# Ledger of designs, part 37: VH-VL binders against UPF0173 metal-dependent hydrolase Caur_2542

Target 1, 243 residues: UPF0173 metal-dependent hydrolase Caur_2542, of Chloroflexus aurantiacus (a9wi57)
Amino acid sequence: MATLGRNVTITLIGHGTFHLTTPEGRNILIDAWVDGNPVCPEPWKARVRENLAAIFVTHGHFDHIADLVDLARETGATVVCQYDMVPYLEGEGIPAAQLVGFNKGGTVTVADVRATMTTAHHSSTIYENGQIINLGTAAGYVLRFSNGFTVYHTGDTCVTMDMQIIGELYRPDLVILPIGDHFTMDPRQAAYALKLIGAKYAIPEHYGTFPILTGTPEALIEHCREFGVTTEVIALKPGESVS
Short names: E, the ipSAE of ESMFold2; O, the ipSAE of OpenDDE; V2, 0.75 times the mean of E and O plus 0.25 times the DockQ between their complexes.

## First folded at step 22 (VH-VL; framework fv_ozuriftamab)

Design r2 (from p4 with light chain L49Y; at its last look DockQ between E and O 0.81; V2 from the best seeds 0.00; counts 0 for: pae E 3.4 > 2)
Fold by OpenDDE, look of step 22:
Structure r2 (fold): chain C 243 residues (1-243), chain A 122 residues (1-122), chain B 106 residues (1-106)
Amino acid sequence: as target 1 above (243 residues)
Amino acid sequence: EVQLVQSGAEVKKPGESLRISCKGSGYSFTDYYMHWVRQAPGQGLEWMGGINPSGGETKYNQKFQGRVTISADKSISTAYLQWSSLKASDTAMYYCARLGYDFRGPFYFDYWGQGTLVTVSS
Amino acid sequence: AIQLTQSPSSLSASVGDRVTITCSATQKVKWMHWYLQKPGQSPQLLIYYGSNRATGVPDRFSGSGSGTDFTLKISRVEAEDVGVYYCMQAWRYPYTFGQGTKVEIK
C-alpha cells in the first residue's frame, strides 16, 4: 500500500464514493452511495456516518447520491453541491442550513477544506415518478487541505483539456478518476488525463461495480506507459485506505 | 431470446453437499449480474445473493452468508449456487434471475430460470 | 432491512373487476418492482421502477407510487392474471420482497 505521508486518509467506500479524514480529524465523503452499493463493505455502512462533517457531491446520478439525503439528515453533515441541486435537496428534506450550493470555478471552505468546483463532461439527472429531473451539470472538485495536500477528483467525465488547466493551476498531488468505460473514461482516456494533470498519485474509480464497467487498473497502468505517464496508480479495493 | 436454464430437481439428505446451476443464453452473460432467489414450499420469495460473472464479485444476503456459495463460469455462461452441508430447512425452489438495468439505474429481475427444486429430508 | 407489506394478502375478483394491490415500505424506496408468479410457474417481471410495464405486459396493468407507498392496479382483471403478486425493492441491501398477494378469480 502506498504511503502519502500527508496525514490525509482516503478510503474507497465503493464505486464512486470515497471517505476522507482531514488533518484536523474531520470526516468527509465524496458522493454518497452506501447502503445499496453492491461493493460497499458492510462495516463501512455504519462507519461513514461517524462524525461526518461534509459530503461533496459531484453530480446527481443515483450511483452517487442514493444515500445523500439519508446521510445528511442522520449526521447533520454539510452538503456541498452545485447550486442547481439545492432546491431538489431541500425538497427531499435536507435543511437549508446544511446546504452549500455554489458553481464551477467557485471555491468554498467546508470542514477546513478549500474546495473548488471543476468542470466535468457528464450529465446530472435523477429519475422520479416517471420524470427526468435536471440537477445541473456534472462537476469535479479540487480539495485543498490545511497542510497543503491537494486532491483532484475529476468527477464522472471524459478526458478534456481542462484537466491540463487544473494540473497547472492547482498542482494536485493525487487524482481520483473513473476508468470504467461505457459511462465514463476508459483506461486509455484516463491515462491521457493523467498525462495532462501531472499528479504523483492516482486512484482509479467507477469500475467493476457493474458488469458493464470493464476498465481495470492494470489497463490504466499499461496505457500510462503508452503515454509516458509516471503517475503511481493506487488501486484501492472497497474498504481499503491510503494515507 | 434470453433464457435461463437451471439444473434438475435434487433430493438430498441433511449434511450432504450440493451445487445447482443456471445457464444463461441469448445475451452477453458477463454484462449482467446473476442472482439467486429461493421460495420455501407455500412461502414467498427471498433474495439470497448475486454475482458479477465478469469478475466474480459476490453480494450475499447476510442470512445466507457462510451457508451458501455463489459462483460463475463465464466460459460456459453458467452461474452456481452451492452448499457444503444441507439442512432440512434448505428445502425450497431455487430460482436464478438476471438483474437487468437501464439508463435510469434501477436493478430488477427481468428474466428468471425455471427453478430448481431442492428437497432435503432424512 | 426494508420490510415490504402488501395489502391485501389475498383477494378474489370477478373477470372485468378492478384490482388494487398496495405495497408499504418501512422506509423510503426509489426502486420498487412488481412480479407475478402464476400457478406452477417462475416469477415474471410485471412492473419495474414503479410504473414501467415490462415487455409484453398488457396495459391493463399499471404501477404508481413513491416514497413508502406503492400501488399496482389491474383495470380489468382477466382469468390469466391469477397468481401471486410480489413487490420488491432493490434500493437497499438486502433486497426484499413483500409477502405476496394472491389473486383468484371467482
Scores: ipSAE 0.777, ipTM 0.899, lowest interface PAE 0.9, mean pLDDT 95
Fold by ESMFold2, look of step 22:
Structure r2 (fold): chain C 243 residues (1-243), chain A 122 residues (1-122), chain B 106 residues (1-106)
Amino acid sequence: as target 1 above (243 residues)
Amino acid sequence: EVQLVQSGAEVKKPGESLRISCKGSGYSFTDYYMHWVRQAPGQGLEWMGGINPSGGETKYNQKFQGRVTISADKSISTAYLQWSSLKASDTAMYYCARLGYDFRGPFYFDYWGQGTLVTVSS
Amino acid sequence: AIQLTQSPSSLSASVGDRVTITCSATQKVKWMHWYLQKPGQSPQLLIYYGSNRATGVPDRFSGSGSGTDFTLKISRVEAEDVGVYYCMQAWRYPYTFGQGTKVEIK
């Protein structure tokens, strides 16, 4: 298992949901599928709620926000999301004071994290009462911590040349990106994304949770070799951490 | 046409082992979780657990954890429910059910096997 | 675990009657599903995500509700509607079923 050595702890909760402890000891979540998530370890259901400062939301699909409203109301955590998602979440019962809505290219500071919203190419909707509700556009995040450690979470996406721009502007140390195929990039596309970004570490996500998501970390590693990508792949199991 | 075909009825004595099966056809077997649901005589439905047939990962209702083993053989599109030592209280109808999803929302059982009656008596 | 309680436990209806079955949960559930088990048969999906009819289910069946309280309605019952109706949630582990509502047609 690699060592980051930067006072950041990153834990895969399951699928696309990640828990991070920042250098200042603050707890944040990226996305919110926990209680009904088939791969989430039982102890982490309680742990994600403990002293939670913020939840960063990539998009509005159920496998990313199923527990968002409950978590936000139970914990008081600040919810950071695409601007057009704010009215929906407020209507679902998240207090306006907890909502920080912004848009692509903007930067906000929440807890000790400076977050810049990036492009992601994916739909962002939720199905309720027979209707599809538009929740804005899918997003990724560049998270810069107080000690300069930088994480790029791509969100659900295909590979795109914007990733090269993001790599050049923000020089992320670590990338979290999907490899599951079907709804997101497959392992080969993800390896190419890592070539464009140029980070030292990568954590694959969004695979195997639904059986149709057939990508694997092993396939990602093989395609990194194919493209001469030296990024170190850290394949976390649900509940496993790197720090 | 999606079809789940289960093995035939079983009559067993307490302490005996048993494995029953559920064969899926008409769909990509490895693309869906397969679950097991119990119905004791004259009783309602009770969820037991399920398996991801592509990787073999399982999830159990705590009530049945350690009492049964759920497994699958993806090469023949078949899921299994197994006891190492049956009890009389295991007498029930056992259904396999496919866990459906369409990404608009979470899971539901969309297709069911015909059931396997297991009778455990001395 | 989220417990689901159905009402009534049983009923007897004539062809053409309106039938209402309720399902009450001990905790909020985003979506409720409904199953019908006809005599001697395995369960079959009737309604999913609260109000969507499964393939081949006639439009006399409808589902509604949210939070902790959900309803299944049959607008004009037919002889083939006999069986036990179950509500079910897969929102939280463990997945749970209601205790069932037996519908008899006289």
Scores: ipSAE 0.462, ipTM 0.790, lowest interface PAE 3.4, mean pLDDT 92
ESMFold2 (binder alone), look of step 22: mean pLDDT 92; pTM 0.944

Design r3 (from p4 with heavy chain Q62E Q65K; at its last look DockQ between E and O 0.63; V2 from the best seeds 0.74)
Fold by OpenDDE, look of step 22:
Parts: structure tokens; sequence; C-alpha cells
Structure r3 (fold): chain C 243 residues (1-243), chain A 122 residues (1-122), chain B 106 residues (1-106)
């Protein structure tokens, strides 16, 4: 397994949910689908709740926020999200003091992480009480840790030239990106995204959880060769970590 | 038309092994989870677990972990439920059920097999 | 595990009567479904995601509710509606069913 050597531990919880431990020893989540996630390992259902400092929310689809409210209320973790989501989350019972709403291009500091919200080409809605509720637009994050380690989580998205801007502007060390196809990039698109970003490491996500998500890390690696991308693909299984 | 056709009734003794099957047709077999639900005589429904036929990943009810194995052969669009050692308490009707998905919520059983009756007695 | 309790456990109605079945969960549930198992048959999907009728389900069936309390209603029960109705949650593992509500016609 690859080693980052940057005193940041990244664990795939499942699908699009990640657990990270900062250099300061603080735990954060990117998105929150845990208890009902078919690929989430049973031990991690409890572990994600331990000393949780923050949850960074990419968008409002169920497979990313199903456990957001419960986790936030149980742990007191700060919820970082697009401002459009704040009223909904307040209505769901998350205290306003736990909510940090901002928008794309903006930067906040939470749990010693400097987080910039990025664009993502996707939607952000939730079905509830017989209707679709708009929760803004999909987003990604550039997370800059205190030791200079930089992670770019693309969010659910198709490939876009904006990724080149992110690559040049923030020089991420590691990128987390979807490869499952159907609802997000397929592996070939993801490989091209990696070409634009220029990161040393990549962690594919959002594949295999549903049978229809047919993308594979192997296909990603193959298409990286196609485009001359030298990024090291780290294919984590749920419950696996890199540090 | 989506159809789930299960194997025939089984009469077994305690300690015997058994594998029952569920064949899907009328849809792309590898695009949907297949699950198993049992119903003891005169009782309600109980979820056992499921499988992603594409990759073979499984999810079990903890109650049944180690007692049963769920598998699939996508080449023949068939899912399996098997026991290495049956107990009398395994006597039940066993249903396979396709787990449908929707943008609004991915998990509901939209199609069911006709059921396989398994009787385990001395 | 999320426990689902249906009420009533059984009822007898006359053709044309209004029937109401409730399902109460031990915790908040986002994805609740209803199934009907007619005598001697497999369960069949009736309502999915709280209020959506499955294909072929007559409009006399309706589902409602949120949080911990859900309801299935039959506006005008017919003889063909006899069977056992089950609520089911797929919000958390393990998936769980209510104990069932047996509906009979007088």
Amino acid sequence: as target 1 above (243 residues)
Amino acid sequence: EVQLVQSGAEVKKPGESLRISCKGSGYSFTDYYMHWVRQAPGQGLEWMGGINPSGGETKYNEKFKGRVTISADKSISTAYLQWSSLKASDTAMYYCARLGYDFRGPFYFDYWGQGTLVTVSS
Amino acid sequence: AIQLTQSPSSLSASVGDRVTITCSATQKVKWMHWYLQKPGQSPQLLIYLGSNRATGVPDRFSGSGSGTDFTLKISRVEAEDVGVYYCMQAWRYPYTFGQGTKVEIK
C-alpha cells in the first residue's frame, strides 16, 4: 500500500464517504453515508463517530448525506456545506452553531483545515415527503492541512477544465475523484481529469457500491496510460487507509 | 418482463448441506442487487442478505453470518443461497428479491421469486 | 436494528370500507416501503419510498408519513386486497419488516 508520509490518514468508509485524521489528530469526514451504506465496514459505523470534529459536505444526494444529521447531532461535529443547504439542515435539527455555510471560491478554516469550495458539475437535491428539495449545487473541496499537505476532492462531477485551474492554483498532492460512470465520470474521463490536475496520488471513489456503477480502478489506470498520466492510483477498499 | 424463478422445494435432515437458486430474466442481471428473505411457517418476513452479482460483494444480516452463503453466477443470471449444515429452525419459505433503485431512494424489493420451501426435519 | 411495529395486527373489513394500517419505527426512517402478500403468494411491492404506488397498484392504495410514523390506506377495500401487509425499512442495516397486518374481508 502506498504511503503518503504526510501525517494525514485517509480512510475510505464507502462509496463517497471518507474519514481523515489531520496532523493535529482531529477526525473529519467528507460526506456522510455510513449506517445504510452497503459497503461500509461494520466497525467503522462506530469509529466515524469518535472525536469527529467536522463533516465536509459535497452535495445533498442521499448517498452522501444520509447520516449527516445523525452524525452531526451525535458528535457535535461542525458541518461544512454550501450555504443553500443550511436552512434544510437547521430544519432537520442541526444547531446553527454547528453549521458553516459558504460557497464556491470561498475558503473557511475548520478543524485546522483550510478548505476551499470548488465547482463540481453535478446536481444537489434530496427527495423527502413526496418532493424533490433543492439543496444548491454540487461542490468539491481543496483541503489544505497545517503541514502543507493538500487534498483535492472533486465531488461528484464530470470532467471540466476548471480542474486544470485547481491543479495549477493549489497543486494538490492527492486527488479523490469518482470513476463509477452513469452518475459521474467514467474511468476514461477521470483519467483525463487527472491529466488536468497533475497530482501525485489519486484515490478513486463512487464505484461498485451500486451494480450500475461499472467503473474500475484498473480501467482508470489503463486510461491514465492512454493520456500519459503518471499519477499513482491508490485503490482503497472500504475500511482501508493510506498515511 | 422481469421474472425471478427459484429452484424447487427441498426436504432435508439436520446437518445436511443445501443450495437453492434464483434465476433472473427480463432484465440486466448484473445491474441489480439480489437479496434473500425468509419466512418461517406462519411468521413474518426476515431479511437475510444480498449480493451484487457484478462483483460478488455481499451484505448479510448479522443473524445469518456464518450460517449461510450468498453467491451468484452472472453467466447464467443466477443467485444462490446455501447452508453447510442445516438446522430444523431453517425450515421456512425462502424468497429471492431484486433490489430496485431510484433516484429518490435506492433500496426496495420490486420483484420477488415464487419462493422455495425448505423443510428440515429428522 | 430498527424495529417496526404495525397496527393493527389484524382486521376484518367489508368491501368498500376504508382501511388504515400504521407502521411505527423505533427511530427516524427515510425509506419506508409497503408490501402485500396475498394468500399462497409471494410478497409484492405495493408502495415504495413512503407514498409511491408500484406499477399496477390501484389508486385506492396510498402511503403517507415521515420520521417514525407511516400509514397505508385503502380507500375502498376489495376482495382481492385480502392478505398480509408489511412495512419495511431499507434506511439502515439490517433491513427490517413490520410484523404484518392481516386483512380479511367479512
Scores: ipSAE 0.835, ipTM 0.923, lowest interface PAE 0.7, mean pLDDT 96
Fold by ESMFold2, look of step 22:
Structure r3 (fold): chain C 243 residues (1-243), chain A 122 residues (1-122), chain B 106 residues (1-106)
Amino acid sequence: as target 1 above (243 residues)
Amino acid sequence: EVQLVQSGAEVKKPGESLRISCKGSGYSFTDYYMHWVRQAPGQGLEWMGGINPSGGETKYNEKFKGRVTISADKSISTAYLQWSSLKASDTAMYYCARLGYDFRGPFYFDYWGQGTLVTVSS
Amino acid sequence: AIQLTQSPSSLSASVGDRVTITCSATQKVKWMHWYLQKPGQSPQLLIYLGSNRATGVPDRFSGSGSGTDFTLKISRVEAEDVGVYYCMQAWRYPYTFGQGTKVEIK
């Protein structure tokens, strides 16, 4: 298993939900599908709640926010999301003081993380009571930790040339990106995304949870060879960590 | 139209092996989990486990783990439930059910097979 | 495991009666589902994700509730509504069903 050696621990909770421990020992989540996540290990359901400082939300689909309101209310964690999601979440019972809404291109600091919201090309809606509710637009995040280690989480997206700009501006050390096909990039598209970004490490996400998501880390690695991409793919199983 | 067609009723003796089947049609078989649900005579419904037919990954209710094997042959769109050694207490109706989801959310059993009655008596 | 307890366990109704079935969970679930098993048949999906009617289910059936307490209602029962009604959660493994509510028509 790779070693990051930067006092950052990254754990795949399952599907698209990640737990990170920062260099200052703060705990954060990216997205919130935990209790209802069929691949989330039982011990991690309790552990994600322990000393949780923040939850970063990429978009409003159920497989990313199904546990968000409960987790936020139970833990008091700051919820960091696209601005237009804030009224919905406040209406669901998250106190306004816990909500940090911003938009693409902006940067906020929460815990010891400087988070810049990026483009992602995906829908962001939830279905409730016969209505499709717009929850803003899908987003990614560049997370810059206090020691300079930089993670780019693409969110759910197709491959886009904006990833080259993000790679050049922020020079991320590690990328988290979907490979599942059907709703997001397939492995070949994701390998091309890694070519555009140029990071040392990549963690694939968003595959296998639903059988229709057929992409695999092995296919990603093969297509990285196809494009001459030297990024090291770290394929975590749910509950596994890299640090 | 989605259909789940199960193999016919079985009468067996304790200690015998058995494999029952569930063939899915009218959809992409590998795009959905297939699960098995048991109903003992006069009793309610009890979840046994399921399989991702694309990769073969299984999940079992702990009660049945080691008692049955769930498998699939995706080339013929068929899931299986198998016992190596039946007991009289295995007498029940066995249903396959597709685990559904859509943009509203997961998960629910949206389609069910017709059931396979398994009778185990000496 | 999340245990689901239905009430009542059985009932006899006259055509036109209002029927209410409750399902109580030992832990919070996001969504409850409801199934009807008519005599001699496999279960069929009735209500999913709390309140959505499955295709072909008449509007006399409705589902409601949240947290640990869920309800299925039939506003005016008809003769074809006989069978056993089950609540079910697939929110957390192991998936569980309620013990069932047998509905008979006088």
Scores: ipSAE 0.726, ipTM 0.899, lowest interface PAE 1.6, mean pLDDT 94
ESMFold2 (binder alone), look of step 22: mean pLDDT 92; pTM 0.949

Design r4 (from p4 with heavy chain D31E; at its last look DockQ between E and O 0.61; V2 from the best seeds 0.75)
Fold by ESMFold2, look of step 22:
Structure r4 (fold): chain C 243 residues (1-243), chain A 122 residues (1-122), chain B 106 residues (1-106)
Amino acid sequence: as target 1 above (243 residues)
Amino acid sequence: EVQLVQSGAEVKKPGESLRISCKGSGYSFTEYYMHWVRQAPGQGLEWMGGINPSGGETKYNQKFQGRVTISADKSISTAYLQWSSLKASDTAMYYCARLGYDFRGPFYFDYWGQGTLVTVSS
Amino acid sequence: AIQLTQSPSSLSASVGDRVTITCSATQKVKWMHWYLQKPGQSPQLLIYLGSNRATGVPDRFSGSGSGTDFTLKISRVEAEDVGVYYCMQAWRYPYTFGQGTKVEIK
């Protein structure tokens, strides 16, 4: 069981939704599938709402935003997202004052976190009123905390050479990345992604929640050995934390 | 064509064991949860629980926790509902139902089996 | 657990009538689903994720609502619409059904 020792607490809420407490004591969420998330522990449904400062959104699929509008309106949290998602979220009832839209390569500071938006290769749509609504392009984030601890959340994606550039520019301490296969990287692809990025720790996400998502942390570890990757895999269960 | 075919009606005595089955065809069995729904005579529908047939993970309605076991054999695309000791109050129609999801959202029972009538009487 | 209460519990309609069935939840759900169980048959999906019609369901069926209050409408009832209608939520465990609305055609 790893210890980060950097005054950052990272909790898997379930699937692709993460809760983080920053060194400054601020609470943030990455994506928002909570109340309707079948693997989210009941106590954490209330806890994600407590003093929530910000929600960082990777893309517009239902398994990432199904609770976003409710959470944002209930908590007053700032919603940080791809620029083209802003008009949609405002129309859904999130006050404009709570919305921070930006784009890939840009950096914003929210909740004392410097967040740089990165590429991710995935679709970003929702289905409403018989129509598929385009919510821009999927994204990842490099989150730099006040004490220098750096998390790269890849978002939903395939493995891409851009990850090498991101690793070189930002030198992340920890990577959060999908391993579920079918809609995202499988474990072998994710192990290669860790090779490109070069972080000390990795937390796998986006597996097992739907039966078709067959990747496992054990398979990820095995393929890290295949590629000579020394990144330590921290496999959290929903509701578990590392700090 | 997606089909869920359940085992035939059962007449049992209190205290006996029973396993009923639900065989899925026309889709990839391991890509969808399989659930069980109970309907007592003349009554409504009641969710019992379900299984991820890929990994075998189960979730139960607490009302039925410890009274039934849900399992699956993915090699033959079959889910099971099992009692170790039946009661007269277990007399009901039992349906298997596939838990649907797609790009529109999760979760809803999109396909149902024909039902298995279980009668528990002396 | 989220309790679902349907109204009415039963009704009798003539062919061509408009039928409205309501479903009230004890807490917010994102989507309501609707099922029809015809006499002697398994339940069948009618409406899923709020307002989407299942394959083969005619346009006379529609679903609406949000929050805690949801509605199923049949714009012009046909004889084949007889049965018990159930609302259902799979938003939060445990999954729950309404108590059912029996629709009879006279």
Scores: ipSAE 0.762, ipTM 0.910, lowest interface PAE 1.4, mean pLDDT 94
Fold by OpenDDE, look of step 24:
Structure r4 (fold): chain C 243 residues (1-243), chain A 122 residues (1-122), chain B 106 residues (1-106)
Amino acid sequence: as target 1 above (243 residues)
Amino acid sequence: EVQLVQSGAEVKKPGESLRISCKGSGYSFTEYYMHWVRQAPGQGLEWMGGINPSGGETKYNQKFQGRVTISADKSISTAYLQWSSLKASDTAMYYCARLGYDFRGPFYFDYWGQGTLVTVSS
Amino acid sequence: AIQLTQSPSSLSASVGDRVTITCSATQKVKWMHWYLQKPGQSPQLLIYLGSNRATGVPDRFSGSGSGTDFTLKISRVEAEDVGVYYCMQAWRYPYTFGQGTKVEIK
């Protein structure tokens, strides 16, 4: 396993859900698909609930928010999301005091993390009671920790020149990005995204969970070579961590 | 058309090992989860577990954890359910079922095998 | 585990009758499905995600409900509808089924 040496522990819970421990010892999630996630290790279903301070939500698709309401209610964690989701989450029983709604380009500080919401080219909807409910638009996050460590989570997205802006503006140390194809970037697109971003480390996500998601870290690495990208790919399995 | 064809009926004794099979056709085998559901005589349906045939990742009902193994051979589009040591209580009809996909929620069984009857008796 | 309780456990109807089957869950479920197992056959998908008819399912079948309470209705039952109906949740592991509702025709 790679060592970041930045006093931030990143664990893949499964699919698009990540657990992070900040330098201050705060636990945060990026997205929330745990209990019904087919690849989430059983022990982590309880662990994600331990001292959970915040949940950063990228978008409203079920494979990212299926357990958001339950986790928020059980833990009291602050839910950070695009403002469009706030009324829906309130309707689901999350207290307003637990909700931090903002929008792309904006920055909030939650759990000692400076979080900037970024663009992502994707949709954000949920199917409920026979209807598709619009929950805004897909987003990513630049997470800046107190020690200067910066993580860019692209969210579900295709490759876009906006990624170069993020790379230059925030100089992220590590990128979390989807490679599964079908619903997000394929490995080659992801490799090009890494070229644009210019980060030292990358963690691929959103692959393998569903059989139709055929992208692989190996393919990502190969395409990185194609584009002269020297980013170190850290392929975590569910339940695995890097720090 | 999508078809799931299971292996034939089995008559076994307690303590014996067994592996039954489910072959998928008419679709890309590695693009869908395959699960197993059992039905004891005169009883309802019970979920056992499933597998991603592409990578081999499995999910089990804890009730059956350690007693059964779900596997797949994607080269022949076949999923397996196996016991190392059968018990009389394992007597049941066993169905393989494919998880269909829908962007609204991908977890429903859209296709089922014809079932494999397993009888375990002394 | 999420338990599902169907009501009734069995019923007998005449051709053309309206049939209603309910499924109650011990906790909120987002993904509820219905299956029909005809005599001597494998289960077959009937309704998925609460209210969507599977391919080939006649429009006399309908599903509704949310939260903990779901309903399957047959507007005009036919002889071919005989069998055992099961609700199933795939919202949380382990996936669970109702105990089944046996539908017979008089």
Scores: ipSAE 0.874, ipTM 0.934, lowest interface PAE 0.7, mean pLDDT 96
ESMFold2 (binder alone), look of step 22: mean pLDDT 93; pTM 0.950
OpenDDE, look of step 22: ipSAE 0.851; ipTM 0.927
ESMFold2, look of step 24: ipSAE 0.729; ipTM 0.903
ESMFold2 (binder alone), look of step 24: mean pLDDT 92; pTM 0.946

